# Designs tried in a protein design chat: VHH binders against DExH-box ATP-dependent RNA helicase DExH16, mitochondrial (SUV3). Part 21

Target 1, 187 residues: DExH-box ATP-dependent RNA helicase DExH16, mitochondrial (SUV3), of Arabidopsis thaliana (Mouse-ear cress) (q9smx1r213to399)
Amino acid sequence: LVEDILKVTGDDVEVHTYERLSPLVPLKVPVSSVSSIKTGDCLVTFSRKDIYAYKKTIERAGKHLCSVVYGSLPPETRTAQATRFNDETNDFDVLVASDAIGMGLNLNISRIIFSTLQKYDGSETRDLTVSEIKQIAGRAGRFQSKFPIGEVTCLHKEDLPLLHSSLKSPSPILERAGLFPTFDLLS
Short names: E, the ipSAE of ESMFold2; O, the ipSAE of OpenDDE; V2, 0.75 times the mean of E and O plus 0.25 times the DockQ between their complexes.

## First folded at step 26 (VHH; framework vhh_sonelokimab_d1)

Design cc3 (from bb4 with S52E E108Q; at its last look DockQ between E and O 0.74; V2 from the best seeds 0.00; counts 0 for: pae E 3.8 > 2)
Fold by OpenDDE, look of step 26:
Formats: structure tokens, sequence, C-alpha cells
Structure cc3 (fold): chain B 187 residues (1-187), chain A 122 residues (1-122)
């Protein structure tokens, strides 16, 4: 579909197909509290307010400092945050982020933690799609890295069934492409 | 009664340096992010930079990076703004602000100071 759209616009397209080389392990238990956060964790949420609220909560526990990544950050800031998170020489070993982590950022994430599996899409709050869940979850673990095995879980136990079912589902065929509200429009 | 009181403002020559202080009282200072703003005559108030409650993370407006440094001393309930290489266009009233939750794009201020005037002139 994307190729078809780009053909209409006359743009040159280079398509790359990637295969995950590192295993992704869906956990059977949630991360029940911020005290269970560990180095390399990425807590995923879908509002700026929540990002910074979680950041502060995690940091006040006194074990970790947090970098943040979300789409509306200036590119240079976003890059700096990612770099800081990846830097093992500092104390910023936890990431609080939106789904922007799935957009080509180089992040050494050990474990993805979904604070929620719902997001506001500009009109209503809805469940994340299978594709969205897979894209985000897939950011955990990297082949031949510090975290060769990625893990994924949720803050809330009730979200685990949807997480597990989504990860077991085949990737849907892209049937429609559209423009969606940017993250900075979300409260 | 919450108070933020700026000090250290005054007249300085171009190229000079100045250090502003903001003394906080009436709230738990180390639970708040704090930052600096300024308002020049005839212009809108603009963000300069901020520092998180723990003092380990700072962010600045793009235009002010390199010349201005923000720090805090939670034991003294004080916020600082070190300004170097001052220019006439830095002339403004400088305000400190405190917010329980702030982000890099939009500092959320719960409390404001009354401001201190900085004049850069030869």
Amino acid sequence: as target 1 above (187 residues)
Amino acid sequence: DVQLVESGGGLVQPGGSLRLSCAASGFTFDEYDVGWFRQAPGKEREFIGAIEWHGRDTWYAVSEKGRFTISRDNSKNTLYLQMNSLRPEDTAVYYCAAGEYSDYLDFQSDYWGQGTLVTVSS
C-alpha cells in the first residue's frame, strides 16, 4: 500500500525487510510498581503528562533517573535523550516514552512496560492495534547487544491478555494508510 | 504562604556576567521543578530554562544554550541563573517559576516570582 501511494507521488522508494534476530519474551506477570523498574526498562505511555508523572515517580524512588522520548520533542532533544539513555556511564538508565520509540530510534531497551494498552487517537480512547503493540514491543532486545533477549509486559495485570494475544497474532495486511494526530495534541 | 523572590538583578555592561538567585519558601522546594523566564519591554515572556527537582536534569531554550546555566541548592531552597556574555537584548525582567510537573516543551508553572530587572547597557 505504501509503495502504491509513493508510486502515485513519483517518489523513489527503497524497501528493506528486516527479521528479528533476538527473541522477545512476553512476561506472564506485570510490573506491579515503579519499585520493580530496572535498568534498561522502557515504560510506554501515551501522554506528555503521564510521561513526566511516571518519570518523577520513578526518580523519586531513588534507584534510577529517566530519559524521555516522545514525538513532539525537537529532533535534537530526542536524539540527546536517546543517547543519554544508551550511555552506560550515567544514571539515566530508564526510559519513559511514547510510541515514538518505534520510529527508527536507536534505543538499547531491555524490557518494554506498557502503562496502558489504550490511547487517544484524536477522537476517542481505543485499544492499541496488534500492529501498534508489536511495533512497540519489538523495540525490546537487540541482537548482539547488552540485552540480547527482549522482554515485554504491562503495569496492569488486566492488560496482559491483550498483550499476549496481540503478540501471538499474525501481522495484519496494511489495507489503509492515513494521517493521525501528532502526540503533542494529546493531553 | 508560597513565595519566590528573585534577586541579583542590576546594571551590567555588554559582555559581562550576572548571577540571579531565587529564594523559595512556603512549599516543599525539592518536590518541584523550577525555571527561569524573562520579559523584555514590549515583548512576550519567554522561557529561558529549567531544572528538575533532583537537580540532575536541565533544559534550555535553544537561543540561550551555552551562555546561561541553571542550578539549584535544595538545602537552601534556592534556584540560580548564571548569565555570561550578556548582550543588550538580554535586558528584561527575569522571573523564577516553580511547577510540580513540567516537561521539556512546556514548563508548567504553579508559582511565580515578582521578577528582577536586568539591564545590559554600555
Scores: ipSAE 0.748, ipTM 0.868, lowest interface PAE 0.8, mean pLDDT 90
Fold by ESMFold2, look of step 26:
Structure cc3 (fold): chain B 187 residues (1-187), chain A 122 residues (1-122)
Amino acid sequence: as target 1 above (187 residues)
Amino acid sequence: DVQLVESGGGLVQPGGSLRLSCAASGFTFDEYDVGWFRQAPGKEREFIGAIEWHGRDTWYAVSEKGRFTISRDNSKNTLYLQMNSLRPEDTAVYYCAAGEYSDYLDFQSDYWGQGTLVTVSS
């Protein structure tokens, strides 16, 4: 009954431990212009308003059409958007998404581009944690995919130092998070 | 002066079909997503669906059952709604709308038409 409301079980139900099988390459040059957007890019932002603003900006440049993925999107729509992005026979070859990318969807992302390394968390605007940055960046490149080597960068060069330092830091203890299949303390 | 002018409304028997048109002027039509709404007597306005500025993608209200098809012709600045298998509960005033930064979950209109009445009655 409830199964088709969420296509993926969500990380709060099924425990996943990721081991990166393919290299992740943090780039030293930002993507400062729409002319530098290319097939397989995923531009990550943290509001629905910004998702649609970036989608329109990229599409109006005339070289790409965009699929969108974010948490409040209905599961069937998320699946259709992901399928369209992965389908190399159509023009919807760029993704604009929230940090909810990878909600059980196989996304053939070549390069992750952070529009910002800050997010509003419901109480305050804050920097992304090292764990959040690694989780999002790790969506680029997948073993046995069209893009086995993943790239990651930022829209703004001012964010590159934090991106690079975060990717060099040891991961938070994933064993403890992986042993807690549900983090629903309040619901 | 912005204008959105609906046409094609009228009286139709149950099971019939109608095609509505919306002629746009006074703004850059091909920069806007455009869509259809309706308001039945005694009910709140209801989103039907929309089509993106480039014409390559449409989306419909979750409740839509596939009887309605939206299209646009940017060379004629015109939006269309094809309605099939009409039922008495489809009786409403139908409005076209244009939004520059519309959203798949919430179509935010910048411009509205004045509406065209569709009556489905035997």
Scores: ipSAE 0.324, ipTM 0.711, lowest interface PAE 3.8, mean pLDDT 81
ESMFold2 (binder alone), look of step 26: mean pLDDT 80; pTM 0.817

## First folded at step 27 (VHH; framework vhh_sonelokimab_d1)

Design ctl (from bb4 with W53S Y104S L105S; at its last look DockQ between E and O 0.02; V2 from the best seeds 0.00; counts 0 for: pae O 13.4 > 2, placed apart)
Fold by ESMFold2, look of step 27:
Structure ctl (fold): chain B 187 residues (1-187), chain A 122 residues (1-122)
Amino acid sequence: as target 1 above (187 residues)
Amino acid sequence: DVQLVESGGGLVQPGGSLRLSCAASGFTFDEYDVGWFRQAPGKEREFIGAISSHGRDTWYAVSEKGRFTISRDNSKNTLYLQMNSLRPEDTAVYYCAAGEYSDSSDFESDYWGQGTLVTVSS
């Protein structure tokens, strides 16, 4: 159920909040082993090198094949990879991807697994922000799909506290943002 | 002991097609990614494309996509390259390689074939 909520708090900025259409469940244990990878998993990492390294590791175990999505893929290739992952009739049932999965791709993800909560942002290696973690984790689960409840965890136990605290934190954008009209020119 | 033997090279007219084969022996073929490279006289060896050990993923150099198709038959320990719409600029020695696809260098080759010459000319 989705409800629009408008709230004005004294001199505060207008706030809009929306209920998430599908529940997100933070898991209390890490994946830690390739034997715990299952159909519908999306392993998130932040470099092309790591994407292909994890793909090889998962495929070598012999139980899953992996589709791959990252930002520099050509659009038609990215669409083909997403279609292959969503197709329940083939054996490409695990996804290894960058944070590009938060850019509106249609992906039927059951569980998000963070390989790390750090990324290189072009200047430095830093922790993911709360907003980045929420955006990526929120890709798990789809209302009226095979995976209506989304799960999220990490590969490594030491990352779980940051994941859990981030998912409990309120979003500044949701509490202090207004909706603004946007105009765009059509060619 | 380990052998990769290319065949199917030869003379072909511009606009023509050619299919190269690479027969593998002396190692477990279906455990390796395999790929094709070429080297024109006086030029560096260039990557054409590769196919994963299970045969379900392919990777191509940007400039060669659409004209060339890589496939493999693990039951025959054979890698193939189908080349269409050939141009004189495709004249080169073509090599097969076995190794591992890696983004650090796109394809890290452990074993190389002897090469087969393709000449595109009237």
Scores: ipSAE 0.315, ipTM 0.686, lowest interface PAE 3.8, mean pLDDT 81
Fold by OpenDDE, look of step 27:
Structure ctl (fold): chain B 187 residues (1-187), chain A 122 residues (1-122)
Amino acid sequence: as target 1 above (187 residues)
Amino acid sequence: DVQLVESGGGLVQPGGSLRLSCAASGFTFDEYDVGWFRQAPGKEREFIGAISSHGRDTWYAVSEKGRFTISRDNSKNTLYLQMNSLRPEDTAVYYCAAGEYSDSSDFESDYWGQGTLVTVSS
């Protein structure tokens, strides 16, 4: 199913099957400052403009460099960005990305930070669905990785209720790849 | 001697607004970048934002979403922090800082104020 969906979207098909053996911890507080950004953080937003804006803001603070991942990037560029982010020998220890992080990329993410829980879906601005939230959040941490326990939070406190309620849902993580935007929607 | 003196702190209700000032003296104010930091009890000092020496460039913490606005008046040697939509988690001692690169993590090159307490509580 995932392979079929990704073929339709024109993205590279890279299937990774992971069993989550470690908990995903929803944080009770938002990330309120650039100084609170940590190595392994992935700030999630849903426009190219916002991605680069946040990248600039974070890097101007002088503590981190950011890699970027979004759907309209060429596959080879996305891979390069992911590789750079995962490389512990450089200073690119933060990722600013769209929900493209859920499309077959191998990313060592410690903490997911939602800049927003709303996105433009091609017709209107809407809340993320429970499935979208869980799939994105699920990219934080994995068993026997550098970050075995994943964390997830928001930039804004007002988004935490939706985040927490979504994560409490019984829906499986990373099983509904079809909910991610197509390449056309991210372009 | 270099002095930075914060003022304007106090108690404010959630959703309220507050404007902090930082009066600078003892150095050429318009040659330095200046910025705001805050520190809550038991937490590390965190960057809020900064403004360039000439006041044309500003940058903020990622999560502010326009709640905070930094400005300066070089004719008055004063730095400002306008805080809107305040939240309890904004409770902290707020510090102004000046330096060649006040937005950097190198605090040894910066001058600091003594801080002003902001309490956001219902």
Scores: ipSAE 0.000, ipTM 0.204, lowest interface PAE 13.4, mean pLDDT 86
ESMFold2 (binder alone), look of step 27: mean pLDDT 82; pTM 0.824

Design dd1 (from bb4 with Y101F; at its last look DockQ between E and O 0.01; V2 from the best seeds 0.00; counts 0 for: pae E 2.2 > 2, placed apart)
Fold by ESMFold2, look of step 27:
Structure dd1 (fold): chain B 187 residues (1-187), chain A 122 residues (1-122)
Amino acid sequence: as target 1 above (187 residues)
Amino acid sequence: DVQLVESGGGLVQPGGSLRLSCAASGFTFDEYDVGWFRQAPGKEREFIGAISWHGRDTWYAVSEKGRFTISRDNSKNTLYLQMNSLRPEDTAVYYCAAGEFSDYLDFESDYWGQGTLVTVSS
């Protein structure tokens, strides 16, 4: 368990980073309306067309500006988008991103919102796997923050049962609960 | 009636600079993303770059990165293109357009200007 490792580390040595140690809270209420979007939200979608469509929809509501992150974004632009989202003085306080979020980037996401639990995989539209859902949802929570709380929900009420059941599936301890390397985003 | 009117084109020496303007009327300018395209003789119209409706996001074609700067002034309903370090291959008719993004480099135009000629030659 990650909890057991934290006990030992907290007692003897304070050199560990606490990545992925924040609690993840699956919300019972969907974000059905743009009015429910708030600072620190990351709306996850699975096409570049949808990223820009959601960005415009959120920005037109007049309460937030959106940064965008996805794997094929040019590296300089990807870095600038991530930096702008993390900058608390900037009014680009919402992120619209692909499932490639956090590959080599530090993104201070408070709440993950799935626009859908299906993706087009190049051949057909399919449900996200439990592993994909857990990996994406696990990006919620303030990196390096003491006792951070990450939240996760969906746009659509119909997706909440699959989200919740997927997050209830604990993984066996295969790599002794170690720290994971960061990812780089594809260009 | 919707109008987009480019100005500031002309003859310029290689290595020089030029600023193009695009004056918009007949629509709510600050509800549209706006961008610049160019068309050299015998070629298809090519995307240069664009700027979001709020003026805070810009996108550029990779080949023009660093030489061209797009800006807008919503209080004047005007889009600008600053071009530096001009080369003979930049000779083209330059068009402004209003529309929306569907991807980083995929600008879907609803309205076009009539164009302004830029000639880069000794």
Scores: ipSAE 0.437, ipTM 0.709, lowest interface PAE 2.2, mean pLDDT 80
Fold by OpenDDE, look of step 27:
Structure dd1 (fold): chain B 187 residues (1-187), chain A 122 residues (1-122)
Amino acid sequence: as target 1 above (187 residues)
Amino acid sequence: DVQLVESGGGLVQPGGSLRLSCAASGFTFDEYDVGWFRQAPGKEREFIGAISWHGRDTWYAVSEKGRFTISRDNSKNTLYLQMNSLRPEDTAVYYCAAGEFSDYLDFESDYWGQGTLVTVSS
């Protein structure tokens, strides 16, 4: 269906199939304190305001510096932020980001932490879809990398059931179609 | 210096209510999970409940669920324990603590208060 639509519009479609070669471990507990933040963590949220708020809170603790990635950043800035996050020679060992982390950035993420499993989609606040959750969570861990085993959890324990159920669920093709062409502009 | 100071303890009749407060200072309060413990004479210190650093998550001992409510105000660096339907067996010294939950839901305390005595008696 998506291919048919793109053919009509004259757009090129590039289909990528990803197979995860490293395990992803859903945690049973949330990240319950700022002190629980650790190297390689990526805190995921869905507004610029929240991104910088969490950055500030984390950095205030004095143990980590945060890089930030969100969709409205210039591509070169996003790349620079990603590079800084991956650089083991500096103290920027935590990432605060939107779902832009799923946009092909090279990120060495150890653990994904969802600040929320809901987002404003331009019309209403809704739960993330299974596809969205899996796409984001899948950024944790990388085969033959510094973090061969990825972890995923939430800041809020109430989000854990949705996280766990989503990760156990198959991803419908229709949900993929909805996520692919949209570049998330954070407000 | 780090300080946790409990207040609000006292004598209360069975079935009564009491609200404890814990004032924190000397550390960044909103970076820590905080919780309540109690120790009765001749007994081990027991966990009552805790609240996450951001105040969205709470944990309670099974025996205390429904009667005790934990809250926090990070703007005031204060932890609260609302106790309802108090029983004689609730008589104990109540302590506040700051720390974090481990992956096994075990509260690891870094700081402790001096405690406040709660006596439930007719």
Scores: ipSAE 0.430, ipTM 0.712, lowest interface PAE 1.3, mean pLDDT 88
ESMFold2 (binder alone), look of step 27: mean pLDDT 82; pTM 0.829

Design dd2 (from bb4 with S52T; at its last read DockQ between E and O 0.67; V2 from the best seeds 0.71)
Fold by ESMFold2, look of step 27:
Structure dd2 (fold): chain B 187 residues (1-187), chain A 122 residues (1-122)
Amino acid sequence: as target 1 above (187 residues)
Amino acid sequence: DVQLVESGGGLVQPGGSLRLSCAASGFTFDEYDVGWFRQAPGKEREFIGAITWHGRDTWYAVSEKGRFTISRDNSKNTLYLQMNSLRPEDTAVYYCAAGEYSDYLDFESDYWGQGTLVTVSS
């Protein structure tokens, strides 16, 4: 199934997109293997245990070192982790993080990868809301950064339908500013 | 058997320096994160800092004031703690530990050394 979306972009819309949110491209292929992890990836998960488990798994593959961000980190530590991830002069070029990545940090994320679309909310394990998915996915790509166009996908193919349906809207997340982009949300 | 053996402890004057070593055997040292703890008499054991299995990421407890440096040499299966500007409050038994995780807030130890005593006094 092929769906071409034509967007009309004026100068004013283009400027606002660059100032707030960069264009976001939902990918059709999951990241099924550690070998597909790339510089600028942020793997999102929702427990401290999983953050450190993924960090170790990625680092043992030998291609990347990981910084971490999660809500219970002290603020100065979160800032140091973010600075290290953003710093192109070192090898800590992948981030493993919780939804705390939306809490006032400057992070040069190229691609958001959801390890799961579920989280424990203190009472039950539940699906992420559409709002939560959009907020987290919108962290990929940053105007005037190393990665101006953001990508988003999942570890598991089973999660892609919910990711894609959540992102479908006439919103900045689905637009590629200034080029009238054509994209295919189904592969 | 798994062994972690600390050495380098002893009596040192305030303001002095010591380098502690921890020799590891009986496990694959370069697959474990390793760290240092200490316990003063009558106090609970407290975390000092740790270094990842690959040696490129180190972290320290908030109470550490930049006087301690952790390093490791995987070719010698050895963990080090360089302590500078020592104070009487640093008097404690120092333990090395090994664990499978890189948790910055809670170092989970699978193996412990027997400890080496550091006494800071005149």
Scores: ipSAE 0.653, ipTM 0.838, lowest interface PAE 1.2, mean pLDDT 82
Fold by OpenDDE, fold request of step 29:
Structure dd2 (fold): chain B 187 residues (1-187), chain A 122 residues (1-122)
Amino acid sequence: as target 1 above (187 residues)
Amino acid sequence: DVQLVESGGGLVQPGGSLRLSCAASGFTFDEYDVGWFRQAPGKEREFIGAITWHGRDTWYAVSEKGRFTISRDNSKNTLYLQMNSLRPEDTAVYYCAAGEYSDYLDFESDYWGQGTLVTVSS
């Protein structure tokens, strides 16, 4: 079903099995402000409007420029954005993205920052599942990269308990094999 | 009062070049993303391209990539559209727009100019 939806939206469906070879460190504190955002950070949110709002806010702080990644972007644009983010020779060293980053993009992310742990699923706003959180968080850090240790945190303190409990929980086998639609497919 | 005033339109031969300007006033120009649109006779308005408030990021409609270049000068509150290799099908009224938030797929405009006519004809 998800594959069919992705085909309609023009997105490629890739199923990846990842083995975590690098450690992921859940932080005990949230990001205090957009001024605390640093090179290699990826702020994750679940609407196009929010993506560009955060992009603007971060860029207005004057320290970073942002690339963006979300599911409804044309594949070539999405790839270009990812490439730009990974390019150390430019100033676009921060990423604002949807859960599309969990779908097999090659991104050199140092730290994942969840702007929220809730999203609209097509019927209601709900908490992210353990699997969704792990898939997104798992994009931080990469073995044999400039960021060998990944970090993950939230923008809001109240989201930290769910983040921590999710990361400590075992992932259901059934969810590991499943593809989750991005917010772009559900909106 | 917010104003966007396009200029530089006119008659040009196929293969020619033209540079349009959009002068902004009545709002903080460097806080808005700005872009160009056009509307040909009997057709819907179409997106050409846009540029972020800081001028470091630009994006274009697929059909216009390579021929058109967008730039801005925040010190002059001006947006530019450089058009090269013009074709008869480029004949249209060209509009500049400003929006607080823009995205690569849908530029939502808060303000529009009155437009400037560009006619490409031999």
Scores: ipSAE 0.838, ipTM 0.915, lowest interface PAE 0.6, mean pLDDT 90
ESMFold2 (binder alone), look of step 27: mean pLDDT 80; pTM 0.812
OpenDDE, look of step 27: ipSAE 0.812; ipTM 0.901
ESMFold2, fold request of step 29: ipSAE 0.653, 0.585, 0.565; ipTM 0.840, 0.810, 0.788
ESMFold2 (binder alone), fold request of step 29: mean pLDDT 80, 80, 80; pTM 0.813, 0.815, 0.816
OpenDDE, fold request of step 29: ipSAE 0.836, 0.832; ipTM 0.914, 0.912
ESMFold2, last read: ipSAE 0.615, 0.601, 0.603; ipTM 0.822, 0.809, 0.817
ESMFold2 (binder alone), last read: mean pLDDT 80, 81, 81; pTM 0.815, 0.816, 0.817
OpenDDE, last read: ipSAE 0.823, 0.829, 0.820; ipTM 0.906, 0.910, 0.906

Design dd3 (from bb4 with G99S; at its last look DockQ between E and O 0.42; V2 from the best seeds 0.00; counts 0 for: pae O 7.6 > 2)
Fold by OpenDDE, look of step 27:
Structure dd3 (fold): chain B 187 residues (1-187), chain A 122 residues (1-122)
Amino acid sequence: as target 1 above (187 residues)
Amino acid sequence: DVQLVESGGGLVQPGGSLRLSCAASGFTFDEYDVGWFRQAPGKEREFIGAISWHGRDTWYAVSEKGRFTISRDNSKNTLYLQMNSLRPEDTAVYYCAASEYSDYLDFESDYWGQGTLVTVSS
């Protein structure tokens, strides 16, 4: 299905199929403070401004430095940021990112934290789809890594019901076709 | 009143070194990413490099990587540019710039200095 879509759009993209081999645990409590941020966390938000705002807030606390990943970054910059995040020899142990983390990046994420479950889609602010939530959440945890079990939660308690319901919902094949992040939202 | 004041420019021989400074005032310096640009005669302004607000992250234009080093002292509200192995093509007016976020440190940055001239010539 994905290949068919790409053919229609004329995109020349190599499609990789990944199977999740490690469990993902939705948490019942939010990460409600900067002090609760820990190594391997990825805070997900959907604007460039918010990405850097959170980065600054986290770094100001003095416990972590943040790498950033979003769609409008040059590919080589995104790769460098990912590499830095994965490097255990430095203090850049937190990632602030958009849904760009869902594409082509090797990220050793322990826990996904949704700053919001809504985003602007070019016309209105809407809830993330089940597919979008699953795609992003699925980046937590990596088989045979230091984070074999991924965790996912939210900054706000009120977002947890949507998170949990989405993760429990079946994803039709048609919804999976739309899992490619739209980088235009962060330009 | 926000000010960025560059200094340290001058005439230097090819292969020489020069250290530029940018003194900031009128804003909270340690909340801004800062960086250097330059504009040669008859050319467009180009990015050299930048440093994060906390001074632990730097990034450079590919063409300048290795020869130029950017640092900052937040206690002195000062940005530095160490330039080594200077070439005639490095001749330009050098500008410091400040932005709240590194992503916005570009030609539309929030604050700019007036520039300091660096001339590399035999």
Scores: ipSAE 0.016, ipTM 0.331, lowest interface PAE 7.6, mean pLDDT 86
Fold by ESMFold2, look of step 27:
Structure dd3 (fold): chain B 187 residues (1-187), chain A 122 residues (1-122)
Amino acid sequence: as target 1 above (187 residues)
Amino acid sequence: DVQLVESGGGLVQPGGSLRLSCAASGFTFDEYDVGWFRQAPGKEREFIGAISWHGRDTWYAVSEKGRFTISRDNSKNTLYLQMNSLRPEDTAVYYCAASEYSDYLDFESDYWGQGTLVTVSS
């Protein structure tokens, strides 16, 4: 009898847990210029070399400094980078990161920008799956945070159709009760 | 020609302090990340730490225990290493280095100085 009551109550709790609490807005315009980078942006890329290349490009434009997060960073360094990004009192207000941002870090991201929708998986370059795209994009915006509405777009116009198509597909988190694992692939 | 010239090395007693300087010329200093390495006799060269081209970001080798501070002055094209609480195991030749593209985990140097000797001995 208690189990039947918990199932009814659990259904309400599980639906709330799996629903996105903050809206996610897929943008129709790419971020194709450094001048369009804004405070709270997270530029997602999938190699360590590209992370540091984008960081330098953004910083040389003179309007932002970048924190970085990727899987092979020591945990203490990843935490310090996340804390610095979240701290609204300094100039390190843009993040350049791998899909390691889905590993439980507390990140106040306003807009996710995919540099590419492909990654090297250790043996081949492949398209991101719908689940990977949704997990990463879903990091934009956070209920009860500085950025309650999340935005997502790409650097390249050519990637927008796949992004938009993927965001319209059923959520794997609602079906699997888990997150897509992330890992550090450096090239 | 590119030059990195270290100075400020010498003999210091255990527990003492020393400030090293690295004067840069022949390249656009404020476009490069710069850092310090050292090599003790009979040992491999080891990374100490680095500071970004804009001077707002510093990082140190995991083995570093907070006794050393890296800074730069882009108006003087100079990199500094402040070393405190020196120990005999800090005895080494100290090198400055510059890299146009650095990584927190891998400082791949494009240019090297010739080194300055630091000797820590009673």
Scores: ipSAE 0.664, ipTM 0.841, lowest interface PAE 1.2, mean pLDDT 82
ESMFold2 (binder alone), look of step 27: mean pLDDT 82; pTM 0.835

